# Ledger of designs, part 7: VHH binders against q6dbn1

Target 1, 243 residues: q6dbn1
Amino acid sequence: MRCISCREEYLPRNAGTCKECYVEAGETEEELKREIDDLKAKVAFLRLSSSLDHGTSSTSRSFTDVVLIASEDNAGSPPIPAHKSVLVSRSPVFKAMLENEMEESLSGTIKISDVSYDALRTFVYYLYTAEACLDEQMACDLLVMSEKYQVKHLKSYCERFLVTKLSPDNSLMTYAFAHQHNAKHVLDAALSQIVENMDKLTKREEYMELVEKDPRLIVEIYEAYLSKQVNTAAGGTSTSKTS
Short names: E, the ipSAE of ESMFold2; O, the ipSAE of OpenDDE; V2, 0.75 times the mean of E and O plus 0.25 times the DockQ between their complexes.

## First folded at step 1 (VHH)

Design e3 (framework vhh_8pnl_2)
Fold by ESMFold2-Fast, scan of step 1:
Structure e3 (fold): chain B 243 residues (1-243), chain A 123 residues (1-123)
Amino acid sequence: as target 1 above (243 residues)
Amino acid sequence: QGQLVESGGGLVQPGGSLRLSCADAGFTFSSYAMAWYRQAPGKERELVARITSGGSTNYADFVKGRFTISRDNAKSTLYLQMNSLKPEDTAMYYCAAESWRVKPYPSDTYDYWGQGTRVTVSA
């Protein structure tokens, strides 16, 4: 077999590379692992104590100057205490809200009507710690929150998670969701999944709903499919670099 | 609720034009699909035009070629340009913000509606 990096012959035991390229790839991998460890340590150092931290009563649990309320729950969810300085530093939307003497700045209360308590709590925790535990629902909720409050790293994190959960069964609704929330990475991945499974598109229960509510979105899917078929028939080539 | 405020309605002669505006406080506008609905006296509320967060538009057959929906995310404002108005266009016009959720999970978001702006097309 030939090395995929230098094209030299190698033993199959070396996982598709010659010994010299295998050693170089191993050295690069080890260097990248050290950089990852350094970045993890740096992130841990920069992590702020959250007002939602139940284990340690830290300084950041005191001197809160604003509360956030999810107004979806009938019983009235517990207020989430926070610091205006943290919200302002993490979100240009909170910055505008709190600096322009809006009602939220004057009352010390920020009411968010279109989010669950658990999603809002997780979102606020992320603003302090850059940590969030995701499932598909939470990733969608936090993606919406990250777009609304312009927290770009959280949006990217949620998009990466949602791409790993794409399947033929959820790709149509994920595409519609991504289109609505300007989630380009998810949008492109979902569209590719749909185009690879076009025979299933019209058999989806959600297909007719989208035809009625957003027919342009369906047209865009067909246009993408036709473009791929034309380019494939014309003998398109891989753009991947062989390293 | 109450985040959306419509304006621009009024009395106009047949063949005239009006531009409706719908203003949001600015927090959520860019992440929502926006729509114009209308309700004529004695009729059900019906969809007039819809625009997604990405700018894709859809129109009811009875307004195609006459009405244009557009949005300005920087100004958090939705527009409906109405040309060649007919008496049958007389209605209360409402703007709405619609959010999507991934199935099969239940929706945790709410639809927002404005209070409406009246359009009367009369000689």
Scores: ipSAE 0.014, ipTM 0.189, lowest interface PAE 7.6, mean pLDDT 77

Design e4 (framework vhh_h_nbbcii10_fgla)
Fold by ESMFold2-Fast, scan of step 1:
Structure e4 (fold): chain B 243 residues (1-243), chain A 127 residues (1-127)
Amino acid sequence: as target 1 above (243 residues)
Amino acid sequence: QVQLVESGGGLVQPGGSLRLSCAASGFTFSYKGSYALGWFRQAPGQGLEAVAAISSSGGYTYYADSVKGRFTISRDNSKNTLYLQMNSLRAEDTAVYYCAAGPFKLRSWPESSYDYWGQGTLVTVSS
């Protein structure tokens, strides 16, 4: 038997890794676990957010130097106080906005259009803590904001969540959403879901709407379906190796 | 003023069941769409432990390993109330149970993600 990692023979005769590769993989695993624990400790040390609980006083949220306002709910919702240093360190868009003497840097106010107060508050909290509680709507809202403000980790987190919510019933509209917002992981997953359920494509109420509004999306689906069928046939009945 | 009030605690025998309720006043769950809700507990002489959490929509839930399969968290936005159904109770579940509300919660453990806390309700599991 040949080790799948180093191609050295080993016993027992199981398809797997040799003892040397197993030991090396174990050492790498323990090294990575230590690194993860060290990074977690560093993140905990650098956390800027603390809250009042039973018996403790919080110094968080003091000495803020900027406020964010959700324009969708600006008259009814309070401004969200924040620190320019946190926004700059988490988002290159906020960095450009606040470091280059833009109106936002001079006024101490950042107005964000087309977002609810709750979505903006959740987004800001994520910039401080790297944590957010998601449902489908919040994941969509935060994905849009993560793309706009270039917060890559939040975008990836929202994409992974949305992939878990894919179904034949929502895959076409999820594909359109992902295409519009450059969400590659959601896009690829939604497309796979659609091509696995091609018999349902023309039965969706959204199908004709997309044919009229953006027919290129529908063409891309048919092209992906054709490509998958060709590749499946080549893999199953022919290797298509013309060497 | 925002406040959370827990109820439903009491004395129960091992293997019994209790349902805890947390009623919110000064805000509504539906009005604050991103409110994440959770249950925490503190046993005598121990630190605060996260028990369960539920997302604003109810679509995401989290449970501590010690309570998985025994406890169920739910919310009723129309009644502005959070619930914790506790089944197959053990002596180790004896604690003061707190409900908490905040704008976000990816993990049920970080206390800093919750802005509002109730005063607690005592659950005693004893024969």
Scores: ipSAE 0.000, ipTM 0.116, lowest interface PAE 17.1, mean pLDDT 74

Design e5 (framework vhh_8dlx_2)
Fold by ESMFold2-Fast, scan of step 1:
Structure e5 (fold): chain B 243 residues (1-243), chain A 124 residues (1-124)
Amino acid sequence: as target 1 above (243 residues)
Amino acid sequence: EVQLVESGGGVVQPGRSLRLSCAASGFTFSSYAMHWVRQAPGKGLEWIGNIYHSGSTFYNPSLKSLVTISRDDSTNTLYLQMNSLRAEDTAIYYCARSPYRITAWPGEGYFDLWGKGTLVTVSS
């Protein structure tokens, strides 16, 4: 029998899918179910809020109970009004912050550092709607915010987007960024790109800066490269490509 | 107090050159990568370029032939030299500090310290 997904041969016991594809399909199914549950919770909240307000839930008068402020020295950025209940339902970090009598819960103001107004507004919009329009800068901004506030689906969405934009020329900076922000999917993809282009590594300005500031990160790149070379030499993979 | 203050803006005729300055205080300037960013009226932020602690520069490719970034660590000053100014260069110009040198990404909006900005108007 062959796996219906990858066409690999397997024992019939695996119900038409090889073990690896079966595990991946199960993980995808669990993620999709989680996303559906999250979306249902958002929709249910929005419907409940609208019902309680008797149709007075317009954007300009929706009775928000918290404001978010981008903390930067850029005058004129307005506060972003939101509902504590939405933030709490979408982020365990906001839940901890707002339910445990922290300053943000008492003041009704949440200050978020190192973020632009546009990024913060897009992040809040995502918490309400599960939608975000990404470019490379926005994907990086929202990835950092999704890691900090533990918004798992947004983090995955941003990582998938960034992987599609990966190139030999941006891979070292992408790797460093992903390492700093625990973006494991991007980290693995960037590392693979670097390893495929090792001849370019030492010629970048970012390389020398990383050697000075975070030499372990550079060591990890060389270790990954050596590990790949050893693995290909131990098997017939590299020799099979020459026939 | 940790701060950045831009200066050198004003009204300039098309085709002329202008040099902007950014005075840094309250932190070890020589240890940070520094950036120039601009915002035209009613538009988003446009990254111009950066200069690493080593003195190496990286520019927005659309602006590379028109600008030069330099630094003087002895006076804690960042400079932006602009040549062949056009009407579309009219903007508020900001200097900014990256919180981490290794994460000073071209085009990313993350800066932990901004100046107040200086207005450049290109008109005849």
Scores: ipSAE 0.000, ipTM 0.145, lowest interface PAE 13.2, mean pLDDT 74

Design e6 (framework vhh_lunsekimig_d3; at its last look DockQ between E and O 0.01; V2 from the best seeds 0.00; counts 0 for: pae O 12.0 > 2, unsure alone 61.0 < 65, placed apart)
Fold by ESMFold2, look of step 2:
Structure e6 (fold): chain B 243 residues (1-243), chain A 124 residues (1-124)
Amino acid sequence: as target 1 above (243 residues)
Amino acid sequence: EVQLVESGGGVVQPGGSLRLSCAASGFTFSSYALYWYRQAAGIERELIASISSGGSTNYVDSVKGRFTISRDNSENTMYLQMNSLRAEDTGLYYCAAPSKYVRPFPEGTGYDYWGQGTLVTVSS
């Protein structure tokens, strides 16, 4: 029999499709399922907090009620107008800040000291759209902000991007960065790279920098390495050069 | 945004002098230690001089007595006076300041902010 899809010869047990075409259809279904799950997560992220219907008009972009300012810009960056309802819906930190009669809630101004204007603008755009164009630096800046403001959806987005950029050459500093910002997914991926490349990485300048600047991380790396060696020995075979 | 801008590099004959400057912005300059690094071709950056926020200086042995680091907090500028230059002093000279958090990108950045570097060439 010839496969209906690819026209290759096959054993006739799958009603005219070969095993390879059947597997490819299953892979397409799995990709579509992942896309559906991603869309569901985006919809959940974009929903607004519920409120009593008091006959008030719905919030619109023309009714902004807060501005954000990147306060480390020496040139005096432009204010970024926003809606408190959006900030509160996306961030438990903005919720606590704006619902507890803090200075920011009363003044209508939120000053953010450790961010560039471009990063703040991109962060606010993400809060409205669940979209951002990332490069390596922007992903780091937005991850820092996402941890600071507890925007889990953005943090996951930045983490996935950073994992795609991970290599042995950047693994030590990426591990330190992820540790500083509680980025578990990036942390685990970087640790795996480090453990697999220990003999090369211990000779690098970045390793010496970690030993000097943050030796506790070196201890954690070696604890993970030793745990792997113990589990390998418990399995009855070692592949190490020193065994 | 933190910026460090080096200047004053150039071509000089052995035994000559140069003065490098590092103009800083985007942070409270007077509160931070500052560093000069040197990178020869094909070699990693090496720390050659440091100056604390209080003005205490340190040097590697290869530059002691020839190089002087200083800072002017009113102008947000650090300097490196280089005298009795030798061929082995040829390289890119970077100023650096500590960062609040580690920077994994660009590759090789790490725990410090870096300038772009200024080239010093010591040749006949």
Scores: ipSAE 0.432, ipTM 0.613, lowest interface PAE 1.3, mean pLDDT 83
Fold by ESMFold2-Fast, scan of step 1:
Structure e6 (fold): chain B 243 residues (1-243), chain A 124 residues (1-124)
Amino acid sequence: as target 1 above (243 residues)
Amino acid sequence: EVQLVESGGGVVQPGGSLRLSCAASGFTFSSYALYWYRQAAGIERELIASISSGGSTNYVDSVKGRFTISRDNSENTMYLQMNSLRAEDTGLYYCAAPSKYVRPFPEGTGYDYWGQGTLVTVSS
């Protein structure tokens, strides 16, 4: 067997690495853990919140000068208090909204359409702490919000999460979602998975919905598949669709 | 979490009537347009009726004058009154509500929120 790190031969009993490389990997792991711990401590020092718990960061919201309201929920989710200075520093969209003496700047109230209270609260928490607890639905909601408010780091974070959740069962709709929200990393990963499973494409219920709602995306999928077939047949020669 | 639950399907003789109900939760019901779709054996799922937030209705030609869509915002429920039923009306009836964006999760939810469907059989 060969060591995966140094490529030297080793006895079959040595778990994919030689003893020296195993020890070196352990030392590198400990160095990286220490660096991560140092970075975590620095981030915690710089945060406006004393707690990583979403529900207990009340001190970071003292002396607030603006409130955000989610307008998806019936009857009145509570307003989310925030600081204009934080919103402006994290989002060029909020900066434009609040510095150009728009209605939101004058009233001290920002109404955000088409978001749940939970999504908006998590989004605001992220602007203060750079942390969010993601499941698939929250990652989608926050990706949409990060695009709308131009929060690049959050968009990247959500894309990385969504790529880990890709499966043949969700790849077609994940592709459509990524295309709709300019999520290039998710888009490329979803497209690759679709192309690897082209024989199943027309058998999905979502295929017919996509043909009806966004037929251009189906064309793009077939073109990507054709391009891959041409590159395979041509011995790695790439052709672009520019005709 | 958005949920749509259909009820009221069953077996009926040609010329009979049925009233379908769609109970909705997890969104501001009064603010959204709502839809009834039908999926018959060997036929693709088809939009048969719609109702806007303001109450404006639209129907596919094959059901005009026979079906009536309505909504009760106080009950968060949408209805489809089906009269003069024909054999070709047999199928699974789904209620649907528009999603703000394409939803990849849970699997197969796509562009709209869907109910589980209710079966209507018109048979003598």
Scores: ipSAE 0.363, ipTM 0.612, lowest interface PAE 1.6, mean pLDDT 81
Fold by OpenDDE, look of step 2:
Structure e6 (fold): chain B 243 residues (1-243), chain A 124 residues (1-124)
Amino acid sequence: as target 1 above (243 residues)
Amino acid sequence: EVQLVESGGGVVQPGGSLRLSCAASGFTFSSYALYWYRQAAGIERELIASISSGGSTNYVDSVKGRFTISRDNSENTMYLQMNSLRAEDTGLYYCAAPSKYVRPFPEGTGYDYWGQGTLVTVSS
């Protein structure tokens, strides 16, 4: 019989789709499912939660315009305009800052420390669009910001990106970074990569640096490594009893 | 586990001074902004001061010029120097740090780690 998808002849005669095409279709379905989930997450993020429940007169101030300024040592970065309502809806931290009569709320100016203008601009753009063009540096910068300002959707987005850039060569530093910024998905992925390449990575300068600066991370790495070795040994003994 | 432990509260006369401390553990202290909240009796918890990871500070108007927030990254400790204390400053003072975990608090979505608080009483 000819496959209805690839039109190649296959056995058995009573099937409409060959095994290969069926598998490909399954893979496509899974990919589409992931895309749908991502879109749903994006839509959810972009929903402006009308916090109707702010019964106090301070609700009107939450809808006023604000500017964000990157306060690096260079006093000269241009202000980035935004809407308080958007910031409040996207970040619990901004909500707390702006709903309280703090200087930021009163002045309409939020100074963001330890961030570049480009990172801040990208961050603000993401708050409006749920989109960001990422390289490794930008992903790291935005991850840090997302953690500080509790933008969960952005953090997840950055973690996913960083996981795709993970390699044995950057795994140790990525692990340290992930640990520092509580990036669990990146941490787990980096740890897995490290454990798989322990023989090579323990000889690197980065490893020695971690031993000196943060020996706790080294202990965690070895715990994971040992756990994997024990599990592998246990699995090998079960297969030998069935022969 | 993230832990925040406040200390330094007590009873003080109007016009007096107190210094609060918040000892932090279980996270990279230097990477996070930190906050002081207070809660007076019958009033919702309010944010009164913040300090960024880079040391930038912000205050509510009611404490501006009287309170100073600071941090020592080497000791994983945040401070609140409180001068010219008033009766209206009486309350439970909380240290807070951002968290990826949302906790259910009476005030809404708890996005911060919280200490147990330290009581400040300003009375004649």
Scores: ipSAE 0.000, ipTM 0.180, lowest interface PAE 12.0, mean pLDDT 81
ESMFold2 (binder alone), look of step 2: mean pLDDT 76; pTM 0.753

Design f1 (framework vhh_ozoralizumab_d1)
Fold by ESMFold2-Fast, scan of step 1:
Structure f1 (fold): chain B 243 residues (1-243), chain A 124 residues (1-124)
Amino acid sequence: as target 1 above (243 residues)
Amino acid sequence: EVQLVESGGGLVQPGGSLRLSCAASGFTFSSYWMYWVRQAPGKGLEWVSEINSGGSYTKYPDSVKGRFTISRDNAKNTLYLQMNSLRPEDTAVYYCARDWSYEGYLPDYSFDYRGQGTLVTVSS
């Protein structure tokens, strides 16, 4: 019955297939156990300090040597235990933090501001497994985390997901978000969608907010539109010379 | 099976032109960003151009900007690279590449799929 993700409109394949955990019904217990064993092997491979006993009963255990804490919660969110060796291997930012003694590495605690427990837990899980279950909010949260900690593969994965969710109705805010977080692929895709739907730009609720807060973003949109109008044939987005 | 098949490479003199093609199959081509990347003899892989899924946005590094043009035909599942004003330093094997997919894990790879390549030699 697990079903934490069964209410999600859509989830990525490599995120542990929570959709299948109940509604598939026909899947055998043996098949599910095999899938769990495969995932455990993947986790063991990604955990440099873990035993590689692959599901056999063993007295061997790895000990976490750091905990991560999400934002300044009222002691309501649990700490997330992790291994310094894994963090260092996946993120040059964590490497600088932990190997160069830039923080109080002796405390064994890393406090991460402006992040939810669920986002931080999913981020850490990705560092161990290279898997994440995404919806639009989680993809945005993990993209921010991936930029901050320089986890290129997670950033690419989140960008690809966000591009599939682009529409004329969300493209302006997606453009602003991508611009702020240096999300190159989302930025370019959102800009293209805005330029193709310029008549809707000034009708967006967010338009006046961006004009006031970040007017250069709006100027960039108009500049891109003008460039495409000059360089394309009437009615097309082709780079072909105009008649 | 995902396949990317490049063609159009050859020997050309400096200042000449070539048009490369990449025939894609085994995936929904119109849903993916596509790239051209190259590898000169004894050098690493270098990004040459990128194009969004719809073909409306393109980007180039300064080394090829104004000389190369990337385009795509989603109806034919084909990616193109028009190369003008070719220079000896453009000599490389050129690869068609697909952006990151949600299928599987590629920990240290920039692209999830790459074709076999087509050789471009620019010499007198």
Scores: ipSAE 0.000, ipTM 0.146, lowest interface PAE 14.4, mean pLDDT 73

Design f2 (framework vhh_8pnl_2)
Fold by ESMFold2-Fast, scan of step 1:
Formats: structure tokens, sequence, C-alpha cells
Structure f2 (fold): chain B 243 residues (1-243), chain A 123 residues (1-123)
């Protein structure tokens, strides 16, 4: 068996992960559970407040105090109504924006660039419910948004999703995306997959594209490969001597 | 070095239908946002429809309810189903792909363009 997190081999008696990754994952799980419980309590309170209104869902939204719009969307997308209190509680960036009485706070409108209507709607839904339906593109879009608005748990969720979609065929493109958007967990996982399939790197059609567009990424891949080879050789020598 | 190849264009009567296809050269299609653009003679290139890797779509107002964009990641192919065609739909139709999977793209930001396929709607 291999460890789910680090992909190191372990004995079958270890239930699913290596000891180091198991402890780290357990600590992360407890932190995430606390955050989820806090968010669920906030959402439950907001839903209870809304249920005291005997109107439709549209009528309940009449108590919203801000609208978000996807800027430059060629489809002419509708505004997304929201509550400032929810945005402030879920995002330090929205908190700073709205508490400092910026234009968005005064006008009741927040314009968000470089996002589709569907991605923005899903992001806002996550801020209210702590739930999001992900595919690869939505995970990428929401990862970018979670970084911009400092929504730590959504970023982690999107990174975990993208790691499950890694394959030899998409690892190079995923690595480039992760590097551009500071997605360290995805970046490390994609890099490991590339290094494990290094004999295929120059045979990939995407290789020449990255050499031309961002040669530093390719240099980093080769550096990681060489470092792993050197460490493997050193480890083998030490293991042989100690056995 | 990716390539996009459009097909399915032709001459059709007003009210008719056409299905356009765009095949890639086998790069990692599923990570790209894909779009159809069109350019009529003497006019600027304009976005018709966009589809993201997960299947969410955007449509220009002038095609809403008439055109449907779809993708088949297993076949690395993008489609545009065009129904209720009008003379105003006459244009060269271009396929475009964005390398980084960005959720907002202008024509200038796409990494790959096809050569186009001609659609003529005429009585």
Amino acid sequence: as target 1 above (243 residues)
Amino acid sequence: QGQLVESGGGLVQPGGSLRLSCADAGFTFSYYAMAWYRQAPGKERELVARIYSGGSTNYADFVKGRFTISRDNAKSTLYLQMNSLKPEDTAMYYCAAEYWGDSYLTPEEYDYWGQGTRVTVSA
C-alpha cells in the first residue's frame, strides 16, 4: 500500500496512511471540523433569521445589503445578492473592504474581475453553506477566488479535489496552474507525479509550450528530479550500511 | 504546440441547423476553457459561446436559446449546435482554447486558434 498523502509505501497493518501523514491529517481534520461546525452554526442562524420571514426566497433576499457582479462577463450575468455580515465573517478581505467604508460598502455593489457568473455564484453559495460542487474547472476557478479573498478552507478543499484528478497526462498543466496561483499542495503533488514519470516529460506535447512560455517551471522540475535522485542514492547507501 | 481544426460549416437556409466541431491535436483538452468566436466580413471577431472544463457555459445574447455549446473530453472535441439560423449568423466561426483554464478570457488571451469554418445562411 502507499500513503494517500505522501505516496510512500507502508505495511498493510498501517490502516491506509503512513504514521507521519496520519498524524498531520488527523490534526488538519480536527481543525477543519471546528471550522465547519462554526460555519454551520453561522449558516443555521442566518437560515433561521430568513425563515422568520413568511415570503418566498426572493422576498427573503430583499433583506440583502450588497450585490456582487461578475465584471466583464459577455453573457450579461445578473447580480448576486448577499449579506455584508456573511461576507465579513467568511473572508478577511471582504471584512477589510466593507469595514473601511470603501466604494463597495457605500454603493452596495462589489465588482469582481476575471470570474464567470457560475464560479462567482458557487463561491457565494460556499460562503453561506460551506458546500460547493466541484469539477476540474470550478475547482480551479474557486481556488483562485479562495486565494484572492483568503477563504482558507475552500482553497484546501479545491486543492484536495485537484490532487484526486492528477494523472500523468494532466500533471504538467496542473503544475503550471498551481505555480501561477500559489497552490502549494497541488504544486507539490503535481511535481511528484511529473518526477515519477520523468522519462515521459519531453515526450509530452505540453513540454515545448512550457519551455517557450515559462522555462523556469521546466528548470524547477529538473532540479526536483535531480534532488530526488541524489537523495535516493544517499539513502540507499545509508540503509545498506545500517542493515 | 497544439492545433485546433474546425469542421461542419456550410451553406444553410434561414431557420436551418448546423453542428460545428473542433478537434484538438491531443493536448490536455480537459483543462482548457473552450470557446466559439465568429467574424463576419468587415466586422470584428466576437464571442459566441464559451464552455469551461467542468461544463458550465456562457452565451452571447444574440445566440441565447438557439445555439448549444458542448464538449467531449474523451474525444478532445468541442461542438456548437446551431439551430434557427438567421442571415445575421453568416460568418467565419473560430475555435479557441485557453492554456491556464482561466474563467474570464478575451480573444487575445487564448493560446490556440483554429483556421475557422465558414457558415453561410442564405435564402
Scores: ipSAE 0.000, ipTM 0.112, lowest interface PAE 18.2, mean pLDDT 73

Design f3 (framework vhh_h_nbbcii10_fgla)
Fold by ESMFold2-Fast, scan of step 1:
Structure f3 (fold): chain B 243 residues (1-243), chain A 127 residues (1-127)
Amino acid sequence: as target 1 above (243 residues)
Amino acid sequence: QVQLVESGGGLVQPGGSLRLSCAASGFTFSTPYSYALGWFRQAPGQGLEAVAAISWSGGSTYYADSVKGRFTISRDNSKNTLYLQMNSLRAEDTAVYYCAAEWPYYDTSGLYEYDYWGQGTLVTVSS
């Protein structure tokens, strides 16, 4: 494959950019975020100074009309203020929730279960800015949220990140995760990784667990392996080589 | 419950030094790029005055002209604590000092607003 930024050739397993360009882009992104943070602090200082003349510095002037609360973190995590108009424009699920005068629309509070404060905050930040800082855990958390709230671009972003972290050691569990959350790009990449390392499949601790809990996933792996061996179109024997 | 608690205030002589601390509970400063923090003061019988502000990264600091070169703002995101080092104190610095935390409201303009305030700590500069 070729890097989308510099067009240098690299192995197909890497995301659509070479490692050097990916690292360079990430460093530029962090530098820009620090610059933005610094400018925001300056603007806030100047604006508060002006507001002191009127005695309103202790009151929010942002006109937020909803707060989101993560229920997994410690009691006392702050509510995340937001604008209904932004949530509605960025997520069909929030649109349905807020337009139908559900309890969330009436109370001005949206309580989200099974999510950490940091993940929810990063998710909301993404809805406003289309930016998120990812590690493997955050990418998984935001992928789940992007599926639940139907945020297509965030889902794609998280999938691209997870594909870059794919290895023979994590491919089986990543496959199961991707299957559960309809992450087609990650699913295809993980399946390819597993099929190319079939001799290691039965040696993983996760293999026996999946055979017991989700045997269909294991059947799909063997079917994919068999199809690849016979070049898909040619057909072949349906029996596994390992049994 | 979200709280900011100031400490370190007290009586100091003119020309002396004092260090104020602001401890946060119920939220974290360690979330990247999440909070702009500042110190504000109110002298007896006067209005609130901005003293200093610091960005999340600590890369940018801003000071009122009356304190430039004398006061230093800093933060330790891992300890969830904001600091104000006050040197060369003057009688005019006598005030209740408040810390404040801004929460980005996620609007497209990217502006911060101060949402959380402490109860204040008294600093008296007198012989």
Scores: ipSAE 0.013, ipTM 0.454, lowest interface PAE 7.6, mean pLDDT 74

Design f4 (framework vhh_8dlx_2)
Fold by ESMFold2-Fast, scan of step 1:
Structure f4 (fold): chain B 243 residues (1-243), chain A 122 residues (1-122)
Amino acid sequence: as target 1 above (243 residues)
Amino acid sequence: EVQLVESGGGVVQPGRSLRLSCAASGFTFSSYGMHWVRQAPGKGLEWIGNIYSSGSTFYNPSLKSLVTISRDDSTNTLYLQMNSLRAEDTAIYYCAREGYWTSEYPLYMDVWGKGTLVTVSS
């Protein structure tokens, strides 16, 4: 049999991998396991939240000096206590807001518009722990917040999640969302999905909404489709090209 | 065992005042922020306000002129003072403890009492 990774021949009983590749893969696996353990330890060290199971008498929320308020709801949501030092260390926008003695720094209150309580709570949790549990709506909400507050790792995390959720059914609206919020990775992936399913574009309920609200997005989709078709047609005689 | 027990509820006349208490046990009360939440018959939960471990308070703007939240860390007790009670203030009143946030279970309030009923009627 030929090894599936190095293409070297091996005895048929070796299940698709030669001994050399098997040993090498095993060494790489052990190295990756050690790296994962080290990264987990680093994440645990950087985590500023406390577990109830530890019986800690103090929490990361003790001695808070600022509160954040979600203003999308009609003022029925509780405030979210935080530490200025954490916000400043995680976000250049919060740093500018809080270190320059702006109204937010003087009042101890930061009002964040157009976000739900759950999204704001999850965003603040991410600033303390570098972790967030995402569904499609939460990923969209946190992506908007990560752009506004310049939290680059959270933006990348949300974009990666949204790309895994792309389908022909949601790609048009995802494209529009990504365009509005400068989510380049999601934008490119959504556009590719739309172009691959162009026959379904005009059948989407959202198509007419976009034609009315932002017809330039539709033009961009057709331009991308035409570019792909020209390249595919040019490859009809020869499909192999090297850059 | 971590527990919160509300008391002080009952029937009160409109325009009167009432103070609710919440007795905390099984944890270091002084280290936690505490909340008051109510639920009127047939309605959802309505947040009333909170008090941080520092003693700083924040209130639902719709209720701010009518309520005061305080705490006594020496007796592990949370209080809700209500003034000028209206028929619409009839509800079960809960005290709740600020939770530790997790990404999987982002519950801001992790421990709740069983509630105390306040009926405002003539």
Scores: ipSAE 0.000, ipTM 0.214, lowest interface PAE 14.6, mean pLDDT 77

